VHH binders against tRNA pseudouridine synthase Pus10 (pus10). Designs and how they scored, part 21

Target 1, 373 residues: tRNA pseudouridine synthase Pus10 (pus10), of Korarchaeum cryptofilum (b1l7a7)
Amino acid sequence: MGKPVDDLLNSLMNLLDSETPSGGGCHLCDGLLSRELGKMLRKALSELEGVELSSVKSGVSLPAILIEREDRIRANHNPPKMRSLKVTLTRLLDVAISSLTGLKVSQEPDAILIFDFERGDVKLELAPVFIFGRYRKLQRGISQSRRKCPECGGRGCEACGWKGKIPQGSVEGIVGEVMREFFSAEDYVLHGAGREDVDARMLGEGRPFVMELLSPKRRSADLREVESEINRRAAGLIEVKNLEFSRREKIRILKERSPNVKKLYRALVEVEGGVEEGELELLKGLEGAVIRQRTPKRVLWRRADITRLKRVYEVNFRRIDDKKFELFVLCDGGLYVKELISGDDGRTSPSVTEILGKKSFCSELDVLEVMVE
Key: E = the ipSAE of ESMFold2; O = the ipSAE of OpenDDE; V2 = 0.75 times the mean of E and O plus 0.25 times the DockQ between their complexes.

## First folded at step 4 (VHH)

Design t50 (framework vhh_nb_b201; at its last look DockQ between E and O 0.09; V2 from the best seeds 0.00; counts 0 for: pae E 18.9 > 2, off the site)
Fold by ESMFold2, look of step 5:
Structure t50 (fold): chain B 373 residues (1-373), chain A 121 residues (1-121)
Amino acid sequence: as target 1 above (373 residues)
Amino acid sequence: QVQLQESGGGLVQAGGSLRLSCAASGFTFSKYAMGWYRQAPGKEREFVATIYSGGSTYYADSVKGRFTISRDNAKNTVYLQMNSLKPEDTAVYYCARTWLYGSKPEYFDYWGQGTQVTVSS
């Protein structure tokens, strides 16, 4: 571009000279700012090419030698109105970038341009995009989070694009890949309001989530088109709905509310030795019960071993045959229903096993509702 | 060692039927989804059908109502019943395994060697 940058440079150097109490920015920096500023402004404009932004902010990193010189001037002269060179340069760069690009300057910018005067380099940092929605998981065997790449075990390799994770087999991966494409993002992170086991379905109105899209070069998209493409590519596996743009604070809200959320489950229960219709009526004793549940053995590898008190609110059941029945349970979030059924060798009480006096286990589990906003 | 072996391909007249089989070994068959894909000369591999471990099925629009995927977990075998065949169905048909459900070939980790299906006009 040339002329607009050069004209701006002349204006900036004049302003820097007039705002520096010692009588000139060039003298403090031994000409460093004059030599590097034009190059760095042109680099900054190059970094912005092909990136959709509404707002920007500058960041400045100065060499230690300049900081030392500024400190010595302040100590030796104690000038009453000396402004920091970093603060002054940041303000001038904000004005310069806004003038050259038309972008607004904001405290919550879409991007930060970091001007590193020690290295003579400019780095662009893009704020993430957050998308809220709800997902249903229609098949068993799909995890919420991405799985480690089998070729490299998580280190990163050519097969996984150096991410260490694969998109296949997860809600995060299936949904995130579509969103990554629409927003030209480098990566993504799914934040869910709780999670279900890999072998469980997530049905009903779906589980709330926020997708965090990292380093997105696009920030706008028609979320109806995004939703449609996700549902087309994930047909039979995952459905999403209610996609809307969101903010990071929604993630915190989802995580903080999860323990107080009620959940409705359907479980297929198998009973050793069989079960009679009349025996199932004993399960009404679970309605209103407080379950003492020590952390299930199967999740001790990732959960602290503590005992929690969790309430069951409603119980329904339907016998399927002489060995199986369906159990419907409305309960507190955080209750492990598989262990409510098995008893977990006495670590969960009361349990279906305890009430029936017969060893029972959950062979299929569905989350039918997650009762949260 | 995971192995997938297709059979049942051949030459058939338009409007005819064929049944493809895929024998699987080397893994716990009932835990995995199985799919059929096809590839005509000079074209990319195309999704045909998937049957999930829970029994749910999904089909490409081009074969809905004409093809039926099924599985026999006791025999470790997946089938593709192909009815009302068209010349456009001519391709090599591949059996594949996945832990991920969907139509994208990169979601499948093992593939068979393929069986030729040719539909004459």
Scores: ipSAE 0.000, ipTM 0.111, lowest interface PAE 18.9, mean pLDDT 84
Fold by OpenDDE, look of step 5:
Structure t50 (fold): chain B 373 residues (1-373), chain A 121 residues (1-121)
Amino acid sequence: as target 1 above (373 residues)
Amino acid sequence: QVQLQESGGGLVQAGGSLRLSCAASGFTFSKYAMGWYRQAPGKEREFVATIYSGGSTYYADSVKGRFTISRDNAKNTVYLQMNSLKPEDTAVYYCARTWLYGSKPEYFDYWGQGTQVTVSS
């Protein structure tokens, strides 16, 4: 600390008094600031210990009674240069914290110090760190997101460390746990460019994602090392690549673009009653087709029931045996390929089932490529 | 603490039947998939069967039609009914828990100690 806290406090109080036209800063707060400011400032400094930051901003919460008093004074006397106590105090605290810590004051800070003068307490809120990358899911049975804790159903319990979620068996968990360690974060959230089913692989160049690290005590790391560690621990289940620091805006971009990006799928299709080689040629009718797809039954619990129009651009197939063939589909993002195959009881049209006149279903699904613009 | 305990193994003649049981504790049983693996002497551990929380089942080709996996959620127990046993079925049978879909060993997070099944010719 460059300056003694006590000296700084005295200076701050003097400044506060000087900036109050009526000299009434102390009268307005009835000694509250004098009593609490020192303690709170020390608490603030304590909260910053061990936390990696480059910038900070102060927030001030005042008791309602002080605000009312200020308003009354303003209403009755209308002093021309009466500054808001809150604004003044915030500015002074910014200066104080900056002077004591060397941290830059920013409107987009790494952290906010909330000075609650009603409670006489200080809270530190850390801005999240965002990391962009791509993941491949090389094995089936891995969910994109963490699953709810089966013990508490998401409420949080001792078994899940009060997180309400289980990291194991998910891309989010596998990646997030490592990143959490590197950044000493409290928690994490994976934001993917679209979703895949648990039983689907994500191959090719991988799915773009942003990991949001919540309340990180560290804000820097060697992302090559992070990447290496993730891949090592994943033990061939998943793979991440091209990690880079990012921003919150990237999440918006990924989500907005996801429905408009083209995706290439590989599906193993089984046909009731079998399929002849010549019949598969009928599937070329899907090429260039606009698919009307009502929200699949299986996802109605989490999605609005609407009809979407999606385009299929390319279709290829390879017959394997009398009962099954591989289907390759290049289509719009957001098209439910499993339902493209089954027809979902007429909710998706046209469909493989409809075209062949035989019940068909997807036994395996792979995302081969996500065409990110 | 999660615990899995197998029982029901033993010696049986070829063509005979055995029913294995696995008692589970320390977690909400009904929320997890359960599976059976086996390891024969000098061989790698191999997948036998899985039953998911919803009751769906999956079998290795080598046991399909002969073995049946089932579960009783009220008893926190998974079963493996083994019919038409062959000498090739001789192995230590392991019960395992999984939160994942699939048959890969790495998808299972807890394992029992195993129970010996010996099929004589």
Scores: ipSAE 0.000, ipTM 0.191, lowest interface PAE 16.7, mean pLDDT 88
Fold by ESMFold2-Fast, scan of step 4:
Structure t50 (fold): chain B 373 residues (1-373), chain A 121 residues (1-121)
Amino acid sequence: as target 1 above (373 residues)
Amino acid sequence: QVQLQESGGGLVQAGGSLRLSCAASGFTFSKYAMGWYRQAPGKEREFVATIYSGGSTYYADSVKGRFTISRDNAKNTVYLQMNSLKPEDTAVYYCARTWLYGSKPEYFDYWGQGTQVTVSS
């Protein structure tokens, strides 16, 4: 193992000497770089051991004294188009690591090796892995994002692995723990195309999401096997489907298109004083309607008090008994369906309550589809 | 009596196109959502596309941008235009009716007998 590094050191030092402003590296670094290069290359190889990578990029951090020395030389002599020591050293390290490991050098690498010549140390930074898919939430009472750890209240403790969050009771945690194991990741973040209420189910084809896996030591896995394991462990709670490798760009797309997403809802509606079949036909008046909705009272603690215009595209209904019916609504994302039903004391208009002339409220809500264009 | 009858299936080369039709009878077609599902050998029935009574459409991610669902209420017919066909699209395609919304098969109360689509390499 020592011989490949030793062979490269002679080549690297010769190239460094030929391309630096002083014409010799010993004048700029006082032998520091030559003394540390072998140690840091060996440490870099050690840091890469057990990590799955197809590409790498070197980064370099130099002591202030070397930057000052080079700046003084450039200011006094102004050599034409001479590359900086940092640029030259970075290129040499890219070639060295590629030669030692067989890894491709890339501007979008799987890993960055930061060679800190001030501390004589090497830090490995692993690029996240992104997985796109859709999730279904089959039970109520499950949040999209992880909950605060009850032992520490979010501060971080041994019970939660110092994250301040627990994996139980959330889509993020249930799905993320399995993916963390497959990819040997340190942590994870679920980015959803919007969210549903904790008490709502997410059904149909599921909600689009991107799972971001942080500092993954593995970058490949059979995503069908990952799906199967998630669905096995989460049986009856959560299902995932159509997992595929993705990129950070997909998160941006999901967020930017979130306001343009249409959602299909099923609500169980309870009507004060009861409802007749013929009265439900009046709800067809909601089809194509633009709903003027002021921020619902129940979410004012976290949302600005503004009025938004949201369209309803499709409405259907089925009477269950004298006091309740199922309401199906296809509408713009961001419309609060519970308040479309109740009217929220006039804060949402038109509403089911206004149209029927009877107090109505949503006792169950399901998101049947999240329709991304 | 509710009847759904598919047509337009067959053999096509990868990259080709097919148009499936589903003729409906025995109910007020304009009041119902209509969907297409498919089933490949050894797999469960999967959602392809739905068109709602008001004309809104929804597609499975696997067919989005390649397939187009449409309806003609005067002819009581729903269509599935399939473009840029792939071998993975090989399946029996089923037309289905629902009063209630949703993409799960249990939300559809009547189904056609299916039409075979085979996409060759």
Scores: ipSAE 0.527, ipTM 0.814, lowest interface PAE 2.0, mean pLDDT 85
ESMFold2 (binder alone), look of step 5: mean pLDDT 84; pTM 0.856

Design t51 (framework vhh_nb_b201)
Fold by ESMFold2-Fast, scan of step 4:
Structure t51 (fold): chain B 373 residues (1-373), chain A 120 residues (1-120)
Amino acid sequence: as target 1 above (373 residues)
Amino acid sequence: QVQLQESGGGLVQAGGSLRLSCAASGFTVSSNYMGWYRQAPGKEREFVATISKGGSTYYADSVKGRFTISRDNAKNTVYLQMNSLKPEDTAVYYCAARYTWSGLHTYDYWGQGTQVTVSS
């Protein structure tokens, strides 16, 4: 409010004078502080209205002229215990904002208030909120990440809110829209512990993920209520569970541990020329095998063409009819199971096709578990 | 004929420990997928821990670092060591065995369950 800001401004000006080498007024600022500081503090308070915060940090940007002026004073006068104007202003603004709002000052703040003295303006930057959880994808045809808007092809248009992406048809969008509403966020990004194919289901205990909420005006919410609302809106499509507040470091951990994550898959395998129960026993040869897999042809448009070694730990199977069987595979994360089945014209070896000596392909894929050590 | 028999449940104070045992008959635990599940009052049955035929272990995030699944092949028994117990761990704990991988929540055989109650 006006009067408390004016009272505080007098205290700040007195403190600034005591911390700078000018004595008898702020010679460094040439009246800038008296003209802009009160206005900028009021703007900062306005920017904070309606925003849930527990902590804040001030940042300061100064005109080049003031930086040059200070450098000249340091060079010519060599004053003892002189602090830079920028450092002094930052500390004073931290104290001022804390005094006016009751927010604590933190080096890892919920918000940064950038006081731009060159433009006479204040910018509020809100730290993201991170939510860890697990998702199940109960239907096929749902991508993990949001798809390009079909009307603009990713360029941005009114139909997609200029994001170039649509929320429909993805785990990220379905989950993220609900979280965006609860946290009054501008946008969101889903970081998964690996990915499943669009046509694959994700079952069991679900895939670990961290949702990053951008510029959230709310930082607290009942995560059980968030979970219930997601599961209500996405009934029969997607389920989330075990939502908890998290940190950016969890994203790094999910990415770094991704090669060590084991996955359990169920595949429906169709065999040209048919398959007998006894032939399936040959697939036990995959247990403990190291699979040499070159990037599958179907993903070469977006993945580097490299060869990786991936282990299969366990294999099980159940014959359904004369042409089909269920295959269960426990393997290293990053192994492409569709190509473990087809062989991808020798790009994956050994393969189900090689072992059976019959052309085999995956008609349905389910990820049953994503198993983090 | 496959049978699973749990034991080791009971009342324990928060911060305490319990070890659940699952004795198997009619099959070999080292040759099968084995798991522990729990069901709290008014809640659905949830995954706790699994051990594969190859000995790989996997845990629900809520119990990682506190619970350990293991097996003794000579005794044909699977264990769940539960440390740093919380009131939230109160549930009936079930041992499960699978001859097939047809879904982690559709086991071939289930035990009768053992009650674990953690007091605050």
Scores: ipSAE 0.000, ipTM 0.174, lowest interface PAE 15.8, mean pLDDT 81

Design t52 (framework vhh_nb_b201)
Fold by ESMFold2-Fast, scan of step 4:
Structure t52 (fold): chain B 373 residues (1-373), chain A 121 residues (1-121)
Amino acid sequence: as target 1 above (373 residues)
Amino acid sequence: QVQLQESGGGLVQAGGSLRLSCAASGFTFSSYRMGWYRQAPGKEREFVATITYGGSTYYADSVKGRFTISRDNAKNTVYLQMNSLKPEDTAVYYCAKSLWYTPGSKYFDYWGQGTQVTVSS
């Protein structure tokens, strides 16, 4: 679009002379702005090709010499209400881009075009897209977040596409890859309302999450089609539901409430020497109990060795056979249910093992509900 | 012991409304998820709606937009407001203190006796 750009250059230079201190577009820029404006506007138009946008905002960075020249003029002449060259250029570039593209200028834009006049470069920054929903994890062995790439240990290499992470084996990767395709995003980040253990399932209504899509070239998609495609590709592994467009603020809300949530667990408990129905009634002693739990041995590699107090609110049970029963526990978030069962050699008290007087262990764990409000 | 008592069922014409109530006793009501299920003659029991202890609600597609589940923890009661009733909604409606156990399988601690809802054409 050569001619429209060239026409705008004449208008912009005339306006700079009227809007800046000393009428001095020419004095401040020493011809630099007139040389670069046309080049920069053409670069900006090129950067916008193929990108879905409704709104834009311009940003400007100027060479140090122009800033110093303007500061010197202001110091010598002390003009009390004159706009800076940077402010004037930003306003004019907003008008120019809107005129050339038909995009609306917004203070909360889909894209920011940063005009770097020192480098003669234009940087396009695309605002992320946020999608809220709930996920169920139907199989064990799936992490919430993507794992570090084993080839580079998280640094980035060719094997991981320089991301430092692999998409396989995680809720984030399974869901995020589909969303990345629909939105033509460069990457993604899953923000969950807490986490479940890798070997635990996440069932019930599912765990709330916000997916943050980075540098998306598309901003619209049918979220019912996105849900359907995720659930089709992840059949038997992961289910998502109730996907809706969201905002960054939702991530903060989910994180703030995470430590105060209650969780409902189902555990399959195996009892050495067997268990009778009447013995299980003793487990009602856990209801309303404050559990003194020292950091479990198995997580000492990543957690500080401290003692936490966690409440159990309700306990239910159902005997399966001579050696097994199902245990249902409603408790504070952060209680380690496997160790509530085993006692972890006295590191958790009271425990199922202590109450029954028989060695007991958790062979399966499910999170049935995460109660975030 | 746990007891769930449903009420509010009856005969209503298509397009009408009914409000079901379930009075709960014998457990800490405010700490449990409550739900409504229904069973038509000769069919399996199907999910209708659930409400978590924190107030989050979930509905079967067949009733979404027409039915509303709510709870009153002070009265130990869960409600099902049924609007725009259809002949296909005719069933015995059951209150449940319920746990989602596995995909496609429902695990329930306790069920009420049920209340009959009949929608005439």
Scores: ipSAE 0.000, ipTM 0.249, lowest interface PAE 13.6, mean pLDDT 82

Design t53 (framework vhh_nb_b201)
Fold by ESMFold2-Fast, scan of step 4:
Structure t53 (fold): chain B 373 residues (1-373), chain A 121 residues (1-121)
Amino acid sequence: as target 1 above (373 residues)
Amino acid sequence: QVQLQESGGGLVQAGGSLRLSCAASGFTFSHYAMGWYRQAPGKEREFVATIYTGGRTYYADSVKGRFTISRDNAKNTVYLQMNSLKPEDTAVYYCAATPKYWGTLSQYDYWGQGTQVTVSS
């Protein structure tokens, strides 16, 4: 340790002098780069300590004075075409880090080491790790995304680890905390194929998601062990399955397909004035129907007031008692099923309320399946 | 009387194929989702495949690309075509039916007696 950096410094300075058409790299830096390079390489090695990586790439930022000096040299006489100092230094640092660490240089690296010669500092940027899977939400009252920390109101404090969000009470938090521990990540973000209401369960084969792990110091883990630990800690609340390593592109695919994803719902419907078995057969009129749905009143505080057209593909039902029945609906993603039932004062048409001619409302909602190809 | 009767099981060499059938009686078959489950010696019963009334299908990851579930409403029969069989596929295979929806074991109202599938190495 230390001695290899000093040996490389002499080699790198000789290469810089031989590779620049000016005949000497120190002509541009006035010794500044030579003084800083050793310090920066030692800082880089310190930043890499304890980090699991297979590949790396160097980045460089230079003091304005060195850029100005290079520009003046190019302007004052007609030198041969020369590579910029920044480009040359980046290549030399790639070689140096590879030699010191055994890491491969890649254009799609696990990490970028940013050598800031203006500030005399090195910043390590770690590429995210992406994990694809499916989650089931077995209890009502759990949000998909983390909630603001009540202690700091979202600003960040010691109680929330300066994140401004708490892990409890959300799928993102419950799953993300376990993954954060396995991958020694700084934070996490859950990207779902749509979302369900806080009060809705997510059952069946589960909702597809990609978890993005930020600044992970580990990149390998047994995903069956991760899955087992999530399911153990979250027993009775949520479950995950079929975890696999993924890429950022999967998030785009899930978002682009979200409007075309079909969902199967189970709703408990309560009918004012009661309902007879024969009346429920009228609900078959919803099969194949295009529902004209204006943004529900209950979500106007956060959603644009627009009208969407959504198709219902299949409907099934089961009468429970004289005032209640179970409704099963296969429909386009983005349809608000609670309002498909209530009609939301005419904002959703056709509706269960309109078809039955009796005021109806959804007292329980379950998402049974999210159908993504 | 509701009855589900499996057939088509047997001994097959690794890489071979088998087609399981489940004949249903005593209910309106077209109104029921149908599924296949299996249980290997010393293991819990696990999901294999399901087919909904509208023709939608779901498969366990371990069998995707190798097994195909289908139904014939005119014959009141559900099928499981098993290709590229592995020793790990050795199990008793059960047919199941429910009028509700697809999902977990708890969603199925009726079960068959099972048929043995043995894949030799």
Scores: ipSAE 0.000, ipTM 0.190, lowest interface PAE 17.0, mean pLDDT 81

Design t54 (framework vhh_nb_b201)
Fold by ESMFold2-Fast, scan of step 4:
Structure t54 (fold): chain B 373 residues (1-373), chain A 121 residues (1-121)
Amino acid sequence: as target 1 above (373 residues)
Amino acid sequence: QVQLQESGGGLVQAGGSLRLSCAASGFTFSSYWMGWYRQAPGKEREFVATISRGGSTYYADSVKGRFTISRDNAKNTVYLQMNSLKPEDTAVYYCAKVYTHGSLYKPFDYWGQGTQVTVSS
């Protein structure tokens, strides 16, 4: 039942007096609890307005002086084994909020109400919402993560809504803005099962991801409607599918499995001096091969310079003209396909360039599948 | 190495149904998209339907709502359920191993003999 705050105050103060060693509000709080409790309960109710919640938990912050007073009482007066003021007050606030709102108290709550008796204020903390799905990236030039705002260089300004990032030109931004609207969230973070280069497409079944929605005022939505709206706004750019509610643990699982995935790539290969149909058959030599790949020069600015061994499982090809062919490669995750083609001046071996005996380079790259097992 | 064996074709009246099967061997079936393609007399081979590794399906506009593609990874088999058949569906039907969406990238080769479907007017 929802009781008026005034009716609860007398009951709460009487219980506090009986359950604490000092008689509650008289000695320990110096009248602070009776002055602030009603005001902060009304503030808490105001903070909860318009927020979708199934469960709540109260937290309490007390001035240091009240903690010191209670410690002195316990040390000097040897009272019965009683709950601390903080513990008792937290329990009473849980009961009060539940009574006023009908919300269930939970150890894994949708929201925490922090009653700060030092400042005389209440802070609402909303638990994130997690959505798992797969995305396809249909155009090149789109990053996975949001880019820094060009106006402020990442520090936050009016143009970016003080986030330091722009939503345009990224999977995170394009997908996240729609989800932010549906869930009335303050912000969002995309956690992908690995990443593709900005200039690569992500096709096939798409890349697994978890979207983390921060401070959401809504916790329910029809995920088919969310999916439809993302795919409508992002038509020709990004597609999402198989959206489902998830948990933080799924992010860890995606990261742990990422090194063990196989990937299928399509590359457009340009060959200096041209290529004949029969020469392409030599590329079958890559099937089952272990590629010795030193960190490509292109990514040394962000990756440690180490040598990795990566297997190629299948190779197929289709000649397009006298200077170009399509190459399809099924390989271990973490193999850099652009350098599998070019050889990166011997940093990758064997390579398409080595096998054909002609300088070859990747002009287009597509990730066709990310095989998470 | 790759072998595909299509079956289930035949003669059927307009409005009838047929279920085509394709038994696959020589590759890791569950790791590939599978597709159905058809070739009518005097025409080029055209896309009909494809199914992804995860079971997502895609269809040519001419067959949407009438045909259903499915797969059984335990049997290394892909199926095409054809309902409300029309005379213009008359063709030899081929299954193919594909890397992705069949209408975006054509298969490298057709390894089977195909199965004839004839729909009487």
Scores: ipSAE 0.132, ipTM 0.583, lowest interface PAE 5.3, mean pLDDT 84

